# VH-VL binders against Putative transcriptional regulatory protein rrnAC0199, part 14

Target 1, 159 residues: Putative transcriptional regulatory protein rrnAC0199, of Haloarcula marismortui (q5v5e2)
Amino acid sequence: MDERIDPDELLAAVGFDADESVLTRRQAEVLALREHDIRQSDIGELLGTSRANISSIERNARENVEKARQTVAFANTLTAPVCVDIEAGTDIYDIPPTVYAACDEAGVEVNYGSSNLLQLIDDAVDGAIQQDTVQVPLRIDVTNDGVVHVRGQSAERTE
Short names: E, the ipSAE of ESMFold2; O, the ipSAE of OpenDDE; V2, 0.75 times the mean of E and O plus 0.25 times the DockQ between their complexes.

## First folded at step 7 (VH-VL)

Design s29 (from j4 with heavy chain Y99F H100Y Y102S T106D; framework fv_lutikizumab; at its last look DockQ between E and O 0.51; V2 from the best seeds 0.00; counts 0 for: pae O 4.8 > 2)
Fold by OpenDDE, look of step 8:
Structure s29 (fold): chain C 159 residues (1-159), chain A 121 residues (1-121), chain B 107 residues (1-107)
Amino acid sequence: as target 1 above (159 residues)
Amino acid sequence: EVQLVESGGGVVQPGRSLRLSCSASGFTFSRYAMSWVRQAPGKGLEWVAYISGSGGYKYYPDSVKGRFTISRDNSKNTLFLQMDSLRPEDTGVYFCARFYTSGRYDYFDYWGQGTPVTVSS
Amino acid sequence: DIQMTQSPSSLSASVGDRVTITCRASQSIRSWLTWYQQTPGKAPKLLIYAASSLESGVPSRFSGSGSGTDYTFTISSLQPEDIATYYCQQYYSFPYTFGQGTKLQIT
């Protein structure tokens, strides 16, 4: 283990503030050390706890990061200038032009090419695309900065 | 240096099958989408298949849909094109191409030398 | 499908000449256009992406411009090594489509 590694210094270097983070200090320490390729066992030794505990902390830390990401994404969709509804049965090849047209109308520049946009859709909603056809209704939001967010919606949802 | 090398081309009769391969080197293969593009003799270029980096997503034009299957083995850095129910109009040189994505930019930045396919009775 | 109409199909010019090739899309492709160079018996080579962005390592004599449906490829000063067929391609939507190509020769 590199004796030069100090978790406090690592956190200070990246400007970590526990009061403004969804992560606890311990969670941040573990993630910082993992980013430097330190093994969980070594982290446990360094912090005076078990590998199992470090594993648990890392898992929880990563879950919190994901929750935070999803929360931010949700908040951004609330103010998204572009909102496109895609019906089930839509040909996937029609999706990019539809989204781009909506963006053009709103004066937003979307940051996704066609192939990447389709991949994003399929990644965001499991089973959304099969045999070049949309299987479930989708809502596509584009933020002011051109970020695309995709979510599934029930066919019965009337906004 | 990025290298793409196609193989598997040949002469076949209509209705037969052929499998093309593309060996990739010089980059992390699994991080890049790949495509096949063909060129009939003395003609222009035609896109025929797309596959995502993980292989989870595949796209085809109507001209080959249902007959051609693109796939990849990321452990072997190899791209494949299974061509079934071949037709004379499928004759041409087949190129594999790397699909680069950076922000809003999507394009074919590297191409192989191509492998010839001839479908004739 | 989006049709790409490239013009001219062929042209001859002298070394040092300015060469211009045009590509028109059947609908707006929002600058999602690529230009390729292909020499006989060789693989296509990327020259321009996003309608006007020069690929790394490509000589500055090559350029692209345009928006909406109309795009232009230009060689400011034709060189002997520029003998090739040039293709435009849209990647705005699937299926990706190419222009017919322009065969460039030197007189």
Scores: ipSAE 0.047, ipTM 0.672, lowest interface PAE 4.8, mean pLDDT 89
Fold by ESMFold2-Fast, scan of step 7:
Structure s29 (fold): chain C 159 residues (1-159), chain A 121 residues (1-121), chain B 107 residues (1-107)
Amino acid sequence: as target 1 above (159 residues)
Amino acid sequence: EVQLVESGGGVVQPGRSLRLSCSASGFTFSRYAMSWVRQAPGKGLEWVAYISGSGGYKYYPDSVKGRFTISRDNSKNTLFLQMDSLRPEDTGVYFCARFYTSGRYDYFDYWGQGTPVTVSS
Amino acid sequence: DIQMTQSPSSLSASVGDRVTITCRASQSIRSWLTWYQQTPGKAPKLLIYAASSLESGVPSRFSGSGSGTDYTFTISSLQPEDIATYYCQQYYSFPYTFGQGTKLQIT
């Protein structure tokens, strides 16, 4: 009843390259096997280590992915020519025209149609849209390439 | 593969209610926004309701706002349109349509065959 | 709301003719416009998106052009199966609005 699951084969299929990634090869192996619904204990047996060690590797791998995501978001914030702040209580159907107007003023071609832009907002910030209104302040940044990034809250707060 | 099948149309008197259904198959229903588009006899197309994939937001033009309610059951791949306080001008064929979104492109890529609604006075 | 006005509302042409219909938006819509074909008794079908992009499987005799407020749809050599009503529709702003339609008949 061998599944013939080979981590090397899985990573080769998706073109993983440790020299280009923030993930170690072992971290990538664990994430790939987990995406195939392999239990941590079974991964441990497959890779010759404990379930506890696999759990630790997965946690570190996910932390590294999140740090990489935050780094890209920070870099994009520094270079975005368009920044639109949306107040809580805003009618969501006013958002696309506002973004498009700001892009036109800045000479930026935006790559999102109205429906897709609203879906992007809905996906990026959990609970941001209810009853056709924005529930939390949003910041929308548009890069020179027309890529849109959405964040909840437009200002930093002290602890 | 992709199919949309409407049902629930009929003849009703003004002021009455009618509920339309659209059964979807061949795609991951919850990932697509859906709409109802109507067409009066001999007239053009009019978009009358929109619902996001999650169901978290909806849109209605002023002509039906407050009278029509769009909803969906993602577990059953079904879209609904509840039509209250029907008027003679609501008469037409009602189409269920899927919104395709990709970058800067938004359009109706698949349509049902339509279900007729007649509001007679 | 953005109003979409088509011209003409109806026309008659012969097989092999070049047919052009126009669509005007009440404000600029950035080429975010689609064209649909509706044959009698059937649901509409997408022909063109983003003003000029031909949908997969649609014959090359159909084309679109335009930007800003003015758009055109052309059939380079009319065929019998092209008898239909054609609609433009903007997707720049909610509510998405259709033109009134252009009824095409063959004589």
Scores: ipSAE 0.406, ipTM 0.677, lowest interface PAE 2.4, mean pLDDT 87
Fold by ESMFold2, look of step 8:
Structure s29 (fold): chain C 159 residues (1-159), chain A 121 residues (1-121), chain B 107 residues (1-107)
Amino acid sequence: as target 1 above (159 residues)
Amino acid sequence: EVQLVESGGGVVQPGRSLRLSCSASGFTFSRYAMSWVRQAPGKGLEWVAYISGSGGYKYYPDSVKGRFTISRDNSKNTLFLQMDSLRPEDTGVYFCARFYTSGRYDYFDYWGQGTPVTVSS
Amino acid sequence: DIQMTQSPSSLSASVGDRVTITCRASQSIRSWLTWYQQTPGKAPKLLIYAASSLESGVPSRFSGSGSGTDYTFTISSLQPEDIATYYCQQYYSFPYTFGQGTKLQIT
């Protein structure tokens, strides 16, 4: 028994509880077996299903893990000590000094230089920067650890 | 080895145009922001243009805004500076410089040897 | 714009002397500051970043210190090859401004 990899033993060893996880038990089994370098085809044999089904389960499991990471990041920004609203029409080169000034007032160290902040904004909100100006209102939050999160506000109601 | 080689400098009359080039090698060009920095004869350094790695955004100080245009061709690992409406105060050596941009760092780590530009009648 | 006030504008020292150059920013720049060396007829070369971190290959006689608005560059024992103009630059916010330079020469 100890010569074989048993997904029930792997999940027990890490204390997995499906009732407290975004992963189904099947998804957790597949991820645990992949962590031990077991090929998807062999996982299919172990679990009585096809390699294609294992591939789909693994993809969905990894998507759930990424969504969970994003949810935790969101929750952390709700308590961020620094919150900066940027109006549409703002010159993009005014944004880093504004963020840094807010961080200085709050006693928060920021982990992003000016170029990295502008890149973060461009990555986070598609089309946010055109002609050196901000195209949609932005919300920038800085956590106590200096991590920056950017949201556009164009999806708000117009009422 | 990171290498930056400027070219295209010369003598031009006021009001004319000049296009500078900077050939880059020894690194993945498209991943780095780039700048032009100039130095008037016997004077200090002045930052004159910035361009992001993708070319998505650019910065110019007031002294050259509206007259100078920075651009890049990432397929040819080449940075450009188009200088229009040149004035005598634009005279100097023009350096191509690479940004080291990581986390809170955003400073010049490599410079070219420069190309001279003289604006005079 | 953040103004960088560098002093002295020039200085003379003997080989073996300790040399100190200062740079003051018009506001806190959080140690986001570089020091460059420019030997005559050549491009600037990065010596120090983050106010105090030595770039790879730079001799240990060079050092930097400071925080907030006040920064210092030191050569612990001046060598003949150190004759150059030295510049500080902040990289806190655009435009990344330079100090006016300090020309170092041998007496």
Scores: ipSAE 0.400, ipTM 0.660, lowest interface PAE 2.8, mean pLDDT 87
ESMFold2 (binder alone), look of step 8: mean pLDDT 91; pTM 0.911

Design s30 (from j4 with heavy chain R98K Y102W Y105W; framework fv_lutikizumab)
Fold by ESMFold2-Fast, scan of step 7:
Structure s30 (fold): chain C 159 residues (1-159), chain A 121 residues (1-121), chain B 107 residues (1-107)
Amino acid sequence: as target 1 above (159 residues)
Amino acid sequence: EVQLVESGGGVVQPGRSLRLSCSASGFTFSRYAMSWVRQAPGKGLEWVAYISGSGGYKYYPDSVKGRFTISRDNSKNTLFLQMDSLRPEDTGVYFCAKYHTWGRWTYFDYWGQGTPVTVSS
Amino acid sequence: DIQMTQSPSSLSASVGDRVTITCRASQSIRSWLTWYQQTPGKAPKLLIYAASSLESGVPSRFSGSGSGTDYTFTISSLQPEDIATYYCQQYYSFPYTFGQGTKLQIT
């Protein structure tokens, strides 16, 4: 804040490459500046556009990130060595041991501790955890590299 | 740089209440889980409360469940611990602790300096 | 609750000595264990995470190993600034639990 941030230097520092990303360079610039707590109005001034346009760009950027996350989760479902289905009403304290046991069975290494695994679920599926219980069915997939992906109820199973 | 600064400790009689605060800076507060950890005089560390980044999940050990409440105000980068029905065994230094920013955790990468709480008559 | 037991509870050693302390979990916790250093009157400092990973900026004389229920923490060549109490902590399951601590003194 006390120093003007250069968007080009900021993106270079995090290794952004538009050719490899679902985000446009402008979308990446807006997200990066927002992570540095720059207000939308200030970003508009910096990038030469209106606050309303920055708000629209940020919304589109976040939608693209969410769509990419869903695509990766689907792809992982097809090839993941570990797939754990969690029913609505499950005590959240039972989730990490279930995931860990499944990973051990499959010979997969996972290094998420229990509180961070529960935070990952909370972050991935809004409203999934309430009063120490799971509110919607979840699918947890773990890749061969130990990367954990969480989805709410599968559309294919509800049809 | 990451900084965590606790406040709100003091001397209080059994049965009274105290509210601790932890002011956080140097990271995107809302993206990280936080905990309170306490240490009685001359004793070891004891985990007291957990809160997720969104505030949607909170967990407590049996020793404080029903008496202590953890909360956070992400707009102000502040973590709170409301302590009700205090007992002499709650006496100790209370630390604010941040979970690590990189994957493959969960562990405390940064701690505040602690705020002392004494419950005595 | 998972109980974490450290051994020894206290230790005296000379500068240059190899110091090893152990941490035993009452149940399997895999590699989800940390080691913290605490000097009197100060906050704990992270040294080792995931049983064997050295935190950035921590001297290479510190190391950790182990899996399942048994874990070890080693200081290969003890230095005067290493006088502290060392704690292990499991992060496998709620509630998170710490060992009782190992107080290290230099003679």
Scores: ipSAE 0.000, ipTM 0.502, lowest interface PAE 15.9, mean pLDDT 84

Design s33 (from j4 with light chain S93L; framework fv_lutikizumab)
Fold by ESMFold2-Fast, scan of step 7:
Structure s33 (fold): chain C 159 residues (1-159), chain A 121 residues (1-121), chain B 107 residues (1-107)
Amino acid sequence: as target 1 above (159 residues)
Amino acid sequence: EVQLVESGGGVVQPGRSLRLSCSASGFTFSRYAMSWVRQAPGKGLEWVAYISGSGGYKYYPDSVKGRFTISRDNSKNTLFLQMDSLRPEDTGVYFCARYHTYGRYTYFDYWGQGTPVTVSS
Amino acid sequence: DIQMTQSPSSLSASVGDRVTITCRASQSIRSWLTWYQQTPGKAPKLLIYAASSLESGVPSRFSGSGSGTDYTFTISSLQPEDIATYYCQQYYLFPYTFGQGTKLQIT
């Protein structure tokens, strides 16, 4: 309801460019207005549509942002200088030395100590560690910045 | 405020068992790895057990491996150390400690006050 | 296992003195080292992590430096409340190991 708020001015202030973004201009407008604590119903009135439509636009916008974040993470793993495959049944105490050795060979400084690396695995893949052993095959990628990414390697692929 | 309170220490004869507890409050217990660290009278610190936040993996040094068992009950915010086949050299003050992890940084950021364990005939 | 050796095992100094304690690892630990302070009858307290990072709330007179196998802990101007035993600890590889401690006394 604050008619002094101009979506065009908000987007211009942050340098939004729809041609370079995964967001449509409308999605960006809704996100910017929400960041200014404008209610969905008031945004609907401002932009000439229903509250339900604004809710849908916001949901889709936030989903697109999350997908973009995941895409960038995936792209980064493809160029990771270090990739370590861990077989099911591997003793967890062998994992940090293996990762560190691979990083040393590649000239990469890893950002995690032994317990932190194992905690990353435990957090990234449900049920990955039980009784001091790895339960499913894992792939560990380390970026040039020392960021560690862990993925389970399932035999089944769904695409 | 983060608090860790140990209990269960006491005097026991060699070969007996003792179970220590550590009650945690002021943080999301299941998100943090925990350890037990002991200190013999007049001696330095010795790390004796590690458990991940989920409880999925544990680590022990050779000095206690096979005799000590670390466990946790995340629903009760409690950490345990089951000590079997106790030896005189296990005598000391036992501290529970929380691991803080952030990027490459790992350290014990909070410690309990300790609970004394004496193993003597 | 990585062995951590502190030097000296004990020292005496006067209030206002600069105090230096060293810690040597049996192999490179990549600066994954912490320093703890323990006063008699109390639990250890974190002072420094990652070899040189000062823990929040710790006085600026405490500092750490070093890399590889050699690390140093310094108190620039000793205060009476600094009387304690100081420990280094490596967290590079399991098992995590502590130095034997350095007992600091005031003369």
Scores: ipSAE 0.132, ipTM 0.602, lowest interface PAE 5.6, mean pLDDT 86

Design s35 (from j4 with light chain Y92W; framework fv_lutikizumab)
Fold by ESMFold2-Fast, scan of step 7:
Structure s35 (fold): chain C 159 residues (1-159), chain A 121 residues (1-121), chain B 107 residues (1-107)
Amino acid sequence: as target 1 above (159 residues)
Amino acid sequence: EVQLVESGGGVVQPGRSLRLSCSASGFTFSRYAMSWVRQAPGKGLEWVAYISGSGGYKYYPDSVKGRFTISRDNSKNTLFLQMDSLRPEDTGVYFCARYHTYGRYTYFDYWGQGTPVTVSS
Amino acid sequence: DIQMTQSPSSLSASVGDRVTITCRASQSIRSWLTWYQQTPGKAPKLLIYAASSLESGVPSRFSGSGSGTDYTFTISSLQPEDIATYYCQQYWSFPYTFGQGTKLQIT
């Protein structure tokens, strides 16, 4: 049963260490329990807090994970053999061909199909795709191992 | 337990419209891309629509593009398919299906029971 | 569009037989292929994903192999409950396409 899951055991099994993570221990506990499809109200009961507080903790945890993901993507950009800039207003159906062409030219094998590339963009940058067009400038980096990283680009931050 | 339940099918004349619904439960609906897949009587499977988890991106095959619209209401855990300008060849059982992403791979891991649509003159 | 062709379109076999179905893509799909089982009147059920990975809860007698354009689905020892139509599907490129199906009968 879901309520019988021990968050301490879950975190120990994956080697979580709060001193090395951007997540607090409580944030990690909530994310681990949610990955087991446990409802927020049940997590609240298990951890001794309200469903609303669990919702807030999960939101903050996922925001921290996204910020960390963007930081890693930037670091990987410095060594990635393939880097593709996507302008706002680009038709989403032009993105996979552009990425594949760049990878072919660089001799990099990409393991992602067209639908999965578009899903990665949608998952990595909230609101990135609307009406089949890209809403914000994006950078797509492909590592030597074919791993794809997507990062939003902000004109106000590049200043 | 993951469950997908379709509704809204029926019998309509060519040129009319139908709206299908798929009620999802047992998982965080907003985190999964969804599709509609149809099957004509005695025939194979045909994919007809895709929608991302956020609803921000949608894709259709040419056979239905411009006539069908996929949408979702994540607050109600419900997927929709608006079918306009229906043709006899749109007849079939319509299934909703969930996309699961495992590493680099994506596949349909759960399907609803299907709702029948008959377009006849 | 990527065309998916299954062989054979229908097959009859006895309980305990080894059954093999093939699926050929008109271009490389790099192992982005799934196999589904469908019994009459029911929804398809996922058996194999990524060409060779067995879905949780699916009996070990089912297996898949292949890469590029050629893929194989095997039932090592056919059981009565395996009577169904089997479909392959590519998810490498939009539009997603299915094979025409292989109807398996047991005699």
Scores: ipSAE 0.037, ipTM 0.575, lowest interface PAE 5.8, mean pLDDT 86

Design s36 (from j4 with light chain Y91A Y92W F94Y; framework fv_lutikizumab)
Fold by ESMFold2-Fast, scan of step 7:
Structure s36 (fold): chain C 159 residues (1-159), chain A 121 residues (1-121), chain B 107 residues (1-107)
Amino acid sequence: as target 1 above (159 residues)
Amino acid sequence: EVQLVESGGGVVQPGRSLRLSCSASGFTFSRYAMSWVRQAPGKGLEWVAYISGSGGYKYYPDSVKGRFTISRDNSKNTLFLQMDSLRPEDTGVYFCARYHTYGRYTYFDYWGQGTPVTVSS
Amino acid sequence: DIQMTQSPSSLSASVGDRVTITCRASQSIRSWLTWYQQTPGKAPKLLIYAASSLESGVPSRFSGSGSGTDYTFTISSLQPEDIATYYCQQAWSYPYTFGQGTKLQIT
């Protein structure tokens, strides 16, 4: 362990700004130190608090990050001009034409060709495509800038 | 210097099988999608198979769907095309080609020299 | 499938001439159009992508233009080494389709 590990310097190096973040300064400090493989007990000593308090701060910080990701995904869905639902059992060869047709109707220029769209689906939802068939229901959103976002959906019938 | 070298072509009777290979060098093979494109004698180009960089996604035109299977071995920088139930109309020179995705567009930036396949009784 | 109609099927021109080849898609392909050159006995070579972008290392006498369904390929001053067959290809929709080719001969 190096005594020169300064949380303020770590946060400055990654451009952290508490006024622009959902994380408190203390939460950001704990996450940064943990990313450098410093144990919770050592962080407690460094920051002048208990290991249990550091554990609580880290848990709350990670929960806040997850909620932030979900909030951004929701906001993007609301502003996306194109939204396509793909049912489980759909032949993957039907997906790009469906997305492109929806984009044409909305006047949106898509950023990706057919092969790249299918690659994006696999990257976004692990195991979504097997044997040229969609395994789980998907929701595909396309932003005004042509950026594609893919989400898995529940197996239940929707609408 | 990107290089693609096809092999495995030959003369085969209708209904038989043939497996083509394409050896790639000069680039990180696993990061590029690949295709097979064929050309019948005296005719134009026809796209016949696509495979993503990971090998997870494959696409074929109806003319070969169910008969041809594209695959790759990224550890050996090799692309394959398994051709089953061959027909006389499958005769031609088979090229492997590298996909380039740049911005919103895709195109073939490098091609191999081609390997000839003749399906004849 | 998107049909690509290329014209003319063949043409003859003299060194120094301006040569124009056209390619028409059966539906809009939104500039997802590539031009390839194929010399006899060799593999195709990329010349132009995205309808009008010149590939690195390709001579500036080659150019492309167009949008929607209609695209044009031009050689501003034909050289002897340009004897080849030229192909257009759309990548907007699967299956990817090529034009039938234009065979260029020099008189």
Scores: ipSAE 0.000, ipTM 0.511, lowest interface PAE 13.4, mean pLDDT 85

Design s42 (from j4 with heavy chain K58T, light chain S28K; framework fv_lutikizumab)
Fold by ESMFold2-Fast, scan of step 7:
Structure s42 (fold): chain C 159 residues (1-159), chain A 121 residues (1-121), chain B 107 residues (1-107)
Amino acid sequence: as target 1 above (159 residues)
Amino acid sequence: EVQLVESGGGVVQPGRSLRLSCSASGFTFSRYAMSWVRQAPGKGLEWVAYISGSGGYTYYPDSVKGRFTISRDNSKNTLFLQMDSLRPEDTGVYFCARYHTYGRYTYFDYWGQGTPVTVSS
Amino acid sequence: DIQMTQSPSSLSASVGDRVTITCRASQKIRSWLTWYQQTPGKAPKLLIYAASSLESGVPSRFSGSGSGTDYTFTISSLQPEDIATYYCQQYYSFPYTFGQGTKLQIT
């Protein structure tokens, strides 16, 4: 009954391709294993390195992901066919219908169900959802290929 | 080793309340969404409650909305289901289940053994 | 709500047989479907996720396929320990819904 984790199978399941990614294969392996809640020390044993090296790889991987997220958010702001602003205080269950309606108007097909979309929001912005409501203003961009990007709004409007 | 252990079930009269608990071990509890799923005697599975890993949002089907409340204490690795205004149709075995999110996919990968709840007069 | 319909509701087969169970969703669920095995008196066990991905530690005789609204679960060579009820479940949209179950009996 005990489960055994294979990094190759985990990466294959999500379609990881190092040639298309800012992550090295090793960084992707560490992130995938951590998402399955494998401890850094156990990942070190599995991959043949120290816990300290795994910790460093994970930190670098997460920094790379954050920089990539910011880069994509900038690019999407310029060209995304769908851009939805969500105000603080919005009931989270109103968000998927709003996004789907905007995508329908733009002729874009979203490849995420409502539960997956809410999980993307929860994952993208720490503390964004509390008591079924949005705590900080959000921007949701949807690309022509249906990829959803979420970011917190931080810029002030100046005269 | 991942382990989920339910408790708090029992026999209660209609209109009463019960609180179920699920003790989790072997993983970082706060990183996983959790659900309660029930099964009436001789019947199939029915999902009854969902809570995100952070506890930031919950979801219920109409059959229990307003009567059941799912909550969690991440510092104690414990999931709860507060069941109010119980009805005979709430009778069943209640399972807690871990909701695993990986990329665009989600699924229940581990289940507890279940705790029986009987609502009868 | 997305309705999940399993066929058949019950099935009898012999050891070594190929067994097929189907699951139909009332709308497209984009392969966000799991299959579970439940033996009497026990909790469900995950066998297949994402319609076709085999869970770690699950025997290779189990497989899943399908897309859109129609999905299939197959046991290539039935073993005695496979006697159980099998459930499909969609996780595309809230509320999550299960099929009614297929009870597998061995003759």
Scores: ipSAE 0.290, ipTM 0.677, lowest interface PAE 3.3, mean pLDDT 87

